# Designs tried in a protein design chat: VHH binders against o26223. Part 17

Target 1, 191 residues: o26223
Amino acid sequence: MKLLWTSQHIKVTVHIDGKVSKMDVLEAIKTRRSIRKYQDREVPEELIDKILDAAMCGPSAVDERPWHFIVVRNREMLEKIPEVHPYGAMVKDAPVAIIVCCDSSLEKIPGFWVQDCSIASQNILLAAHSLGLGAVWTGVYPLEDRVEGIRRLFSIPEHVIPFSVIPLGYPAENPGTRDLFDPDRIHLEKW

## First folded at step 1 (VHH)

Design p23 (framework vhh_8pnl_2)
Fold by ESMFold2-Fast, scan of step 1:
Structure p23 (fold): chain B 191 residues (1-191), chain A 118 residues (1-118)
Amino acid sequence: as target 1 above (191 residues)
Amino acid sequence: QGQLVESGGGLVQPGGSLRLSCADAGFTFSNYDMAWYRQAPGKERELVARITTGGSTNYADFVKGRFTISRDNAKSTLYLQMNSLKPEDTAMYYCARYEIVHTGSDYWGQGTRVTVSA
C-alpha cells in the first residue's frame, strides 16, 4: 500500500509491503531506554516514515488524532533547540529530531490532547527502538517558556501547541536494561 | 552554582554504610520528585533511586534491598541510606529534581564521592 501525507512544509510518501518488527512488542517495551548519544550517521527517510506511521496509529480520545509532526534535519535549526530547551543539549548532536504538536482545532474533548500527544510520543520512542535507533523524549508542554521558544523557532501557528522534541539516531551508548516490576503497586479488587 | 548541595560521601570498607544528604536552599523542594544518580569511573551517569512528592520510592535493581531513599520536606533535605556497600558502588553521587516528563535532570554542585575499597 502507498500512503501520501502532506504538511505545511513537506510531502511524504510511504510504501508498505507489510508491517514487520525485528523484536516482539514486550521486548521493545522492556528494553527501550532513553538514548542521548548518537553516531555521526544519517537516518534514512524510510525509517522516519515508518516511525511517523507508527506514531499516527496510537489511540486518541474519540479518535480526534490531533497530532502534527515537524521533522528537523537542518543542522542550524537543530543547534538552536538547546537555546530554548535547557534539557535539549543532545539535540544538536542528533542527525534528526521530531517535534510532536497538537492542532487544537482538531480537539473534540477538552484537555485530552495531552494524553493523545503522549501516546504519539511513546510510539515514536518504541518504533525507533524496534528499528535499531535510539531516541529520547524531551518535554516542552506544559512549560510555557519552552512552548513559546519552540513555537517561535519553527514558525508554529498560535492554535498549534508543541508538545515534545524527540531527537533520534543510531545509538552511541548502551545503558542496558532495567527491571522495574514492583508487585506492591498492584492491588487486587480494591486499593 | 545551584540550589542542591550533596554531602556525606567518604571512604568505606566493603560491607560498610554511609548516609548521603542533599540540601535544597529553595522553597519549592516539596513540589518536586527527587532522585539520586551516580557516575562511576569510566561509566555513564545512572539513576540509583527516586522518591515522589508523596513518598513513593523506586530503586535500581543493583541497589534494591541495600539502599533507602527518603525526604524531609520541612528541612528541604533528601537522603540516601547506603548499607552493605560493595566495591562496584564506588562513584560520584548526585541529587537532582526528577521531572515527570522526560526532560532530563539538573545536577547541582560537584556531587559527593563514595569509595568502597579494602
Scores: ipSAE 0.000, ipTM 0.102, lowest interface PAE 17.4, mean pLDDT 82

Design p24 (framework vhh_8pnl_2)
Fold by ESMFold2-Fast, scan of step 1:
Structure p24 (fold): chain B 191 residues (1-191), chain A 119 residues (1-119)
Amino acid sequence: as target 1 above (191 residues)
Amino acid sequence: QGQLVESGGGLVQPGGSLRLSCADAGFTFSNYDMAWYRQAPGKERELVARITTGGSTNYADFVKGRFTISRDNAKSTLYLQMNSLKPEDTAMYYCATHIEYVSGSYDYWGQGTRVTVSA
């Protein structure tokens, strides 16, 4: 896989109901929602490449960048994910899913790979949203049964840990935007 | 820790070629993404090219098709092959990597090597 990189932009252009619009970074963060219903429409490979490029741009503890990604488009494989992930029922209806993994041989500082893979997962969600797609993070690690199930299903080697499964596609639902700002959680100068 | 040391700069005529090298003097080179940056007089530093630990490359638009970044992990050395050089390529060229901590990040930079493209 070779990605075509251009200058990173604070403002992004997306298609909304057939209209080209701009979404700034704060709007993208505030309006992103978990999407679990997808149109029966393929996601172009070029968009997946853009999303994975964004995933790899996150900060990483001592720059270890231990992430690996499995891109799953095979319908039969997508349909088997709910068998090993109880809350992954929506994955079988998605045109594609990305499995975020940690290669433990790349880890330089013990334990921080969880933060690294969380950052990569969040970047996938934000990048997908900015490109007019919907996605949801379904947790795998640290639940051992899910880790083992996903490992077996996708022939993942023992030194690699599956972290999250993120189905994505063109959204077939709009859950609206949440108002979550809580000033009581902000303390000035000390607790 | 250790040092990054750039070399290979010099004076060359337009259309000429140079190969820059960046040697690792005590750093675990193979574990880091590496980059070449440049800074022309009176301008900010700008990214020229990046290479990942796995060998994937990315280039700034102004050097695509002319420059090639490569690495030799066994020799702990990073290269930038510069072809079809233009006067606009005149700058100090820096080898860089960065370490990203949960509390922030810092860059590990070399001292630079000067490239001058002039008749």
Scores: ipSAE 0.000, ipTM 0.082, lowest interface PAE 16.4, mean pLDDT 81

Design p25 (framework vhh_8pnl_2)
Fold by OpenDDE, second read of step 4:
Structure p25 (fold): chain B 191 residues (1-191), chain A 119 residues (1-119)
Amino acid sequence: as target 1 above (191 residues)
Amino acid sequence: QGQLVESGGGLVQPGGSLRLSCADAGFTFSNYDMAWYRQAPGKERELVARITTGGSTNYADFVKGRFTISRDNAKSTLYLQMNSLKPEDTAMYYCARKPFEEIVHFDYWGQGTRVTVSA
């Protein structure tokens, strides 16, 4: 039985009329793309609040919730991020960035904070997308040079570990959707 | 990099009062212990007061209850209320920030604000 995956053209009707078109969860996941070009348009604080709310709704190991978020709107700081993050060039063009961090003092089980912060980061991406924004995950941890660079730049204390930098903005590109489904990666009962 | 900017200095008579402010343009003010230092002409820079992230305070011996260090994390601002000022308090006053885990190292200094106590 050839499951004809009908490419349902999910018409992302970006209703311009200020109503945050609510994407369903599957739509958000399937249509999300990394966005690295942004419009010269500010992101309302209300949207950032919603995104951060979503970021904090993810599960964490033994509910440790180790995440902290730095919201960066300062143009000078945004422009400095690429200096310590070689692959973060797009950050300078974004109206805002969120730096996801881990407070190690909140960690209950060693090492799981990476998963926790990953979940938070992904929720940021999905929430942003659902709200009509574009975003991209730029990895900081575990690269020491990036970790130290971001730490120094934002005066992050030693017990706090910067994990990711996520620039956000209204998208100035449309990379389209990709079908990334690979049945060869699915194993039933056994490898 | 966050910039510390001091303000509130000026000329006052002995017995007068001043309130110094230090605005932290950094994003993580609440994560740092903060301190006030001063440097009088021809003297070494010395600690005046310290406040931890938890709000604990410590003062130099010469303060003798005359000064109060406080912080407003919401405003990312450090304060030094100085009462009963003396000519000996004349100095450039500096705001300093250090990481929570490191007691000895300060990572930022302001440009300072001048306090002159003279009759």
Scores: ipSAE 0.000, ipTM 0.218, lowest interface PAE 15.4, mean pLDDT 88
Fold by ESMFold2-Fast, scan of step 1:
Structure p25 (fold): chain B 191 residues (1-191), chain A 119 residues (1-119)
Amino acid sequence: as target 1 above (191 residues)
Amino acid sequence: QGQLVESGGGLVQPGGSLRLSCADAGFTFSNYDMAWYRQAPGKERELVARITTGGSTNYADFVKGRFTISRDNAKSTLYLQMNSLKPEDTAMYYCARKPFEEIVHFDYWGQGTRVTVSA
């Protein structure tokens, strides 16, 4: 007996669920899509913990690992994000958002914290997808108005730089997958 | 930023037809859901039609059955076929990329293309 969700209703199929499907890494990378529509359903803390664990496992320049994370579940705070982030309208409808930050006091090599926080942000997106959630990376740094807006809204200290805002939840849309392989961008041995 | 360039507007009599085009020179066009908006003098900008990367379409009630949105990914061009035009269709028409996989999105508006429906 297999139960499938359709809207608010479960439909029952006559086929037995033959195997547990699990997303491998390549499948997660290839099928992850930006999700901006979320079900009205809470994300368990255990899943957020797994996502943040994955975020911290990325490579980092001279292993500085400058990332800090703010987990926002408060509806009032989520509703204020679009006021300081013009393309963050979907954040107010998400059950939770993660703000990826750089603690500049942990920086060991100038400027590479951007790559470090980009890696952490992408790991959040991939981990969320692998766990059945949808997420989207809304850019903050280096847009100074957004950086200062988010800093002010979440009482972020001057030595900490907000990098990205990533709302996440159970997806309420399915955009499908992308075919992006372009062999013209691959050069063998030399340009 | 990328550049969206609208064209194909003009003066037409009621009941006539026009085909608008929007060329996307800055980004991989096939990756984006696209939309047409319009703005008449003294009014707010309103959504006319939307098309997904897969070709699914959605229309505002006031154009349903008269307008057809389409895309040509090979030419990086969005179209709006406008039939049975009415004086109330008179507006500046803009195309837009909908947010997709970009980490930074801007509403990319060109100068628009002017459509005037009058005798």
Scores: ipSAE 0.279, ipTM 0.636, lowest interface PAE 2.4, mean pLDDT 85

Design p26 (framework vhh_8pnl_2)
Fold by ESMFold2-Fast, scan of step 1:
Structure p26 (fold): chain B 191 residues (1-191), chain A 119 residues (1-119)
Amino acid sequence: as target 1 above (191 residues)
Amino acid sequence: QGQLVESGGGLVQPGGSLRLSCADAGFTFSNYDMAWYRQAPGKERELVARITTGGSTNYADFVKGRFTISRDNAKSTLYLQMNSLKPEDTAMYYCARVTIHEYSGLDYWGQGTRVTVSA
């Protein structure tokens, strides 16, 4: 069986209204909440592209940019995630999830890939929120059972480390606002 | 929606130079890594050069030392300076935003600009 390698033009067809207002950066940071309940509504590919572009714009140690991303829309695959991630029950109800991974072969300075992938994960959450979507960071690394489970489920090679699973969709809950400013955590001139 | 518009191609003799431009009418140019690809007659499309948002560059072996990719975020424009052109550089040249679709083999493409290197 021959599989032809091909490059093709992408056709973009928008069948829904889908207009999203931009947020001020500070507003996006302050109002983003973990969302675990999603509408039964498809997320357009264009919004996922914008979110992943934002993920890759994060700073990384010595510009190593070790991140790779798996986009999961297949319902059967999403339903299997809770089997290997005990706190990922909400993933099965999301229309899509992004798995943030580290390609260890791209690492230039030991250990900083964790920070790099954390920044990518946070950018996904902020970008999703700014586009009218809800998302939640479910932890994978450094929990070895979850790392192995996700690797096996998505055929991730040994040199690539799954870092986080981020389900996202149009929110079906509003957990409300949080006032997290705590002046007791700010020290002037010294501890 | 911002479209990519390539320009600067033409007929040039071996050893000549051309400067290609890619204008992005969208507001997102500075948010994307950008790339130049080419497709020669009867060949598959291949990566020529890539530039990150921060300005880091990567080149295909067949153009190293001859081509220079650069970007001007203020003008939302990508450039490819092509020196010491060879007949084998004859192709349609495309600029592309580097998106998730690149990894799936599907990219957002401009119309392209034709480069012909012949006597």
Scores: ipSAE 0.000, ipTM 0.100, lowest interface PAE 19.8, mean pLDDT 82

Design p27 (framework vhh_8pnl_2)
Fold by ESMFold2-Fast, scan of step 1:
Structure p27 (fold): chain B 191 residues (1-191), chain A 119 residues (1-119)
Amino acid sequence: as target 1 above (191 residues)
Amino acid sequence: QGQLVESGGGLVQPGGSLRLSCADAGFTFSNYDMAWYRQAPGKERELVARITTGGSTNYADFVKGRFTISRDNAKSTLYLQMNSLKPEDTAMYYCATSVYIEHGYFQHWGQGTRVTVSA
């Protein structure tokens, strides 16, 4: 299904491909799985925009919001990521990847940018899942070789730290949900 | 103040050995690249060795083959094994998170431990 939507000076067409995002928050959290196999099918820019909007809605220390995002769709660039990230082999097969970065010039309290960018990364995974996409968080920071490799590959400035690479696309695998609730990890009143 | 605490420094003769330790105060140690730096009297602080979360190491040319950096993530402890010590190795030795070294106030440094190499 195809919907027409207008925002200010931009007319956006939202294409709903047989599914409507009606997943509640708890269902999204409980059913999200890491997806490493993708269909040979482009992700509409409108869905990426929704995912990035969700990423920027995360809490951050002293509201510093130090995150920047690089959206990579170029096949040649996606194919180079596994050369600098050993566990990023699946990225070359994804139609798009998002690189989550910290701009240190925006940091107001030292060290909390790691939590801020972790929150943004998780919001990307949940938003993608809620929109019918699959994604996986591949770690960059704190591994210096990966940080340097990604920085060089994408011309990232010295004051910006690449944190994670998140390939995403329409899933070509359907792993079952996991029951991870463990009451032995819950302590009442004290340890 | 969640700081790194260095220990193991002392007075040693040329050709001797020392092992430095750095314990963290409850940081997620296993998630950070770690480094040893030193500062000799009247000189700038300089990098000695780095170790990644996965155990990959990098050394300054002036210690290569003599010093070994290692980590124990279960004990949240970083080590520097110093062999064949020279008078030129006399310095205060500091541990730090390697990612924060290049970014000024991002730095997370210990208080240092003194190493003196003298007869």
Scores: ipSAE 0.000, ipTM 0.090, lowest interface PAE 19.7, mean pLDDT 81

Design p28 (framework vhh_8pnl_2)
Fold by ESMFold2-Fast, scan of step 1:
Structure p28 (fold): chain B 191 residues (1-191), chain A 118 residues (1-118)
Amino acid sequence: as target 1 above (191 residues)
Amino acid sequence: QGQLVESGGGLVQPGGSLRLSCADAGFTFRTYAMAWYRQAPGKERELVARISSGGSTNYADFVKGRFTISRDNAKSTLYLQMNSLKPEDTAMYYCAAKYYRGTLYDYWGQGTRVTVSA
């Protein structure tokens, strides 16, 4: 399309370790990849705060915003996650992980908390990427063995449901980008 | 309220049987605690039977040994098998669900009518 180069972009700038990175929103969305290998390097608390701010800005059903977050930096705790989450082996190697939880007492429409927490999880991944970090969504809900394992490990109360565990850090891999656009999935005016 | 639909009620003679079903088209049925309540004409709504998300059951004394509550999480359906029905079991039967280990029932169906009469 001939007007694509004149389109307005929302630009994101980040300043970390004296470096500045600029990424427009579409570029961030299209270039974000799951990152499972991390540098042995601490993630500043300020960046975690920015990521969590972005997570809470997602839409939720009837504005219920059922999200709670646990920030895990303790090495011994991170090393125990693979024991209750079979596909969470990379978490032990991350400098930090965020556990996305649903407080069921905040839910206004039954069942929509899954979508709400999915949106929060996606925003964490995208925000991390825009800040020069890598992250991956490891699924907890709806697998009850993982839900109860994570609940017990982090002393999560019975009315709160752990949804996802997202390890993050400075990336030690670059998987490149994917071309995922499929026009056959787009229907004009009707099915 | 919109997603719980009871069925299986009807007219039956004393000593007969009925199986009630409650279909939940919503998300996360597996994590909900489910219950059957009933309300007879001129009486308060009362608990008949409960089943936890993990399958643990609890029954009111007046149905113990006659009714069985069960759930099929794959089909998102709750059941109440009612045997040896008595005239005093005549009531509107309601399906109820509470999210995980919540303290109040968040979902209620519109009810299915059970009449036990000779």
Scores: ipSAE 0.000, ipTM 0.089, lowest interface PAE 21.5, mean pLDDT 83

Design p29 (framework vhh_8pnl_2)
Fold by ESMFold2-Fast, scan of step 1:
Structure p29 (fold): chain B 191 residues (1-191), chain A 118 residues (1-118)
Amino acid sequence: as target 1 above (191 residues)
Amino acid sequence: QGQLVESGGGLVQPGGSLRLSCADAGFTFRTYAMAWYRQAPGKERELVARISSGGSTNYADFVKGRFTISRDNAKSTLYLQMNSLKPEDTAMYYCARSKYYGSPFDYWGQGTRVTVSA
């Protein structure tokens, strides 16, 4: 059963003492890591619904919101993904994967759907992390063989373009956080 | 000779019509943004019409309402339907493709000539 989103699903993140009780946005961004090993544990539909709601909250060019999502839980289908995606071996071990797609009929400005779907993909990764799950982005577009392999496997129509495959689950690995701040990449006022 | 082959150009009277075609071999066609450019003698190459991989279209102001760009991904072919042709439309017409909108158009055809009699 798909969870229905309402204002009652918005959660307060601050205790009475003013302490943050859950991961804040900056912490989520800084501590999110690609997770490729998952527990043998199902992810509740309610969490998938929360993740997809977050995905659809991303900005899009001229508010075109061209994204569609396929939620894959079927073990046989997950096991076939590595056959058409060489770097998707971990997908067969995940309890669920989300395929981010662009419905090209919804595109209002040429080419910006790639940016729109990239934003949606990142929101999926951050939302999953904030909910105690692990996920990894695996690229499909613009690699022609992967696009056609995924399209054929999931019966995706010609006007819809598969963009990314994101397996997710409860993490079975805990990679350390990264310190990626590089001040040499920041220029003030001019190059 | 590039990967793109234009055809359909010719001589027409003012007010006439022509349909240009651009054939691109292989699977790459469907994933790319496509465009028609033109170049009149002594002038720079200018954009006529653009179509995204998803089918969204943009037109130069001087052809709006007269020209229609379309694509057939099954045939790997781009079209430009040109109606109400004017002497000012006389030019070499070039097909071009890029991986996505905003990328430079690196793949060009050799062009097809359109002449509108004065």
Scores: ipSAE 0.000, ipTM 0.101, lowest interface PAE 18.4, mean pLDDT 82

Design p3 (framework vhh_8pnl_2)
Fold by ESMFold2-Fast, scan of step 1:
Structure p3 (fold): chain B 191 residues (1-191), chain A 118 residues (1-118)
Amino acid sequence: as target 1 above (191 residues)
Amino acid sequence: QGQLVESGGGLVQPGGSLRLSCADAGSIFSIYAMAWYRQAPGKERELVARITSGGSTNYADFVKGRFTISRDNAKSTLYLQMNSLKPEDTAMYYCATYEDWGYSYDYWGQGTRVTVSA
C-alpha cells in the first residue's frame, strides 16, 4: 500500500467518445457467449431489424428458407414464457425475445428445416454479439410439451413449428471467452 | 422464371468499358447475397463476382482488378463495372442470388449480351 509503483497497476480506460473498432467475423464467433443477465435498458428496433436481416442470410437447404420470426417486447407475454418453458426463466428479465419458427408449408426437402432454423438461430446470436448485445438460445423443438406451450401462448398456427426462444438485451454479465480448440478432434486423410 | 432483369450489354472494342445493371422488383433484394455469372458460347456458366448483403465482395481471378461489383439496396439494383475488356469476356452475363450451396439459388434473369470484338 505504501509503494509508489503499486498505484501504477490501477489503469482505467474510458472511451467517452464512443470510438470502437468493428468486431471481425472470427472474433465474433470465438468471443460470443450465452448471456442470461440483462440490463434494464430497451433494445432499439433498428438493432432488432439488423439481427433479423442477418438471421435470414444463412444458407438453407434447396433455398427453402422456412423461417418466420416473432418479436416479443410485451412484458406480460415475456413473463409467461417460463410457465411453458421451465429452463427459460431468464426470458422474463430480457427486454425482448425472438421466437424462431418454421413454416412447414415452405419446406421443400423433409427434415432440413431443423438445420435451417438452427442456422438462423446462430446468426441471431452472432449478430446480437457483434452489435454489443447478449443473447441465449433456449431450446423448444423437439420437446413436444414446449412446442405446444409456445404455440398456444403466441397463437402460432398448426403448420408452424416454434423452434427456439432467444432473449436479447444489453449484457449485465461478462463470462469471458473460452479456448475450445481441440486438435484431437481433427483427423488427417482418414479417421 | 425470376424477377431479375439485366441490362447494359453491347458491342465494345478490346480495352473498352461497359456497366451492367440488374434490377429486382422484389422487396427482399437487400437480404440476398448477389452474383454475376457469365456463359460463353459452348461453355458452362462461371461465377464472375459476388457481393454480400453488407457489401463484401469476391472476384474470379480472371476479372480481378478489371471488374467491380456493387449494389444499391434502396433501388434493389446490382451493378457490374467492366473495364479493360478482352475478347474472352464475350458472353451472356446473368445476375442471380448467391448461396455457398450451389443448388440453393432461386432467381436468374434472362441475361445481357456482351461482345468484345476488334
Scores: ipSAE 0.000, ipTM 0.086, lowest interface PAE 18.0, mean pLDDT 80

Design p30 (framework vhh_8pnl_2)
Fold by ESMFold2-Fast, scan of step 1:
Structure p30 (fold): chain B 191 residues (1-191), chain A 118 residues (1-118)
Amino acid sequence: as target 1 above (191 residues)
Amino acid sequence: QGQLVESGGGLVQPGGSLRLSCADAGFTFRTYAMAWYRQAPGKERELVARISSGGSTNYADFVKGRFTISRDNAKSTLYLQMNSLKPEDTAMYYCATRYSGKYYLDYWGQGTRVTVSA
């Protein structure tokens, strides 16, 4: 704990990885929304690094950790994604996108790489939200045309499977939060 | 895709010392917890020492105070410094990543033989 003077008030600052935490985990989970409209602002490299660090911290089946990430900032490449991804129109308007991939040579348990990459994708969304950014998960796997289209666009090797494309940026929309709690989906002790 | 390669074993007299090395040629060494196991003839493999990616260590009671595990993530190399060796330390020594006994063995090397004999 450290006291810092800012504006007219002394703020008690707790440093976590050199940064003040503005929301806890439950708040981040509950308030994260898919964001498809972005400000015309660059996302600093340090924030992308923090997001990717968080992506790699998820649990992985038998600790196989098969994910690789492509960071795309090139406008011409972002503009080509909608050609091979029908629901990826918003990607061309984002300042950056992360492509989550599976290196199948690192897989130890057949099929669990899908769960590993899903966990990594969700951590990207949560980390982006916690840092004041907006993002959306656009699905690639298991749709063969999207997998092959993304592979060709980004020169992804045959043994690597593109899983998701996640555009992100500073949000230009605020859809508000949703109340998604449904007690009818909770069964006590037995079905 | 990585392969673990152990080295440094040999014949040594009781009370002597050996330094084992484990080199990783292929996977992201810095990310994994690493361990040394040993197997004496006719016995099960047993954990000797373990080290986390960040350097936290655990030791089996029978080597505590005599052996030191360490890692160099920049060189992708794991070490076991063995001091005050006893005849009962005679075994094949294996380098391993995290062991998942329920589903898989993680990566194992081929081993390096340590013989402690007068």
Scores: ipSAE 0.000, ipTM 0.083, lowest interface PAE 19.7, mean pLDDT 81

Design p31 (framework vhh_8pnl_2)
Fold by ESMFold2-Fast, scan of step 1:
Structure p31 (fold): chain B 191 residues (1-191), chain A 118 residues (1-118)
Amino acid sequence: as target 1 above (191 residues)
Amino acid sequence: QGQLVESGGGLVQPGGSLRLSCADAGFTFRTYAMAWYRQAPGKERELVARISSGGSTNYADFVKGRFTISRDNAKSTLYLQMNSLKPEDTAMYYCAKGYRSYTYFDYWGQGTRVTVSA
């Protein structure tokens, strides 16, 4: 894959009332929803490149940046993911999926790669949303059966750990807005 | 945004009690943190007490055990129950509100005067 778009071509947009509108970062965070239904429409390589650029911009413990990504467009391979991931049924219907992986040889602090890969996964979801795409995070690590299944399916080497599978595409559903703010979880100065 | 209106101040003798109220005319009271500050003549404003949107409270050391902050979200009203008042408590008392229970407060009332004197 090839990164084709520079920063001047990156924009944050959302479809409001059927029209494209610019959204700021806070709006993107608050309006992103898990999308599990996709149009039968290809996602351009340029958008995937932008999403992966954003994924790699996350903070990482001691700057270890252990993430690697597998981009899956092959229909036969996408159709096999539900066989090893029981909650990944929607993946077979997506035009593309990104598998977020940790290269353990890059790990500098034991265990922090989980946080690093979580940050990368969330950045993928936010970047996809900002570009008018829908996506959902399907968990792989720490469920051993899923880790082993995905590893075998995509020929992932022993020192690399599959962390999440994120199908994405143009959304075919609109779940609406959620108000998740809970003031009872905020404590001033002390518990 | 809301307008904050304090009431309940007055003249009281040492050892007396007062209850201050602050009414928020706006529509964000329930989700905002609230506080009471005071300013004595010739002094800077200082924090007296604060309460989060979830009800957690913090008090300045000089009022602990004497003052109680509380809120009524249904009435959009903040209270300060002041007991065992001392001459040193003489000040203008200000109501403040800030977004999401953080320590900075963006909105302020005009104040209510408390005088503790014989």
Scores: ipSAE 0.000, ipTM 0.124, lowest interface PAE 19.1, mean pLDDT 83

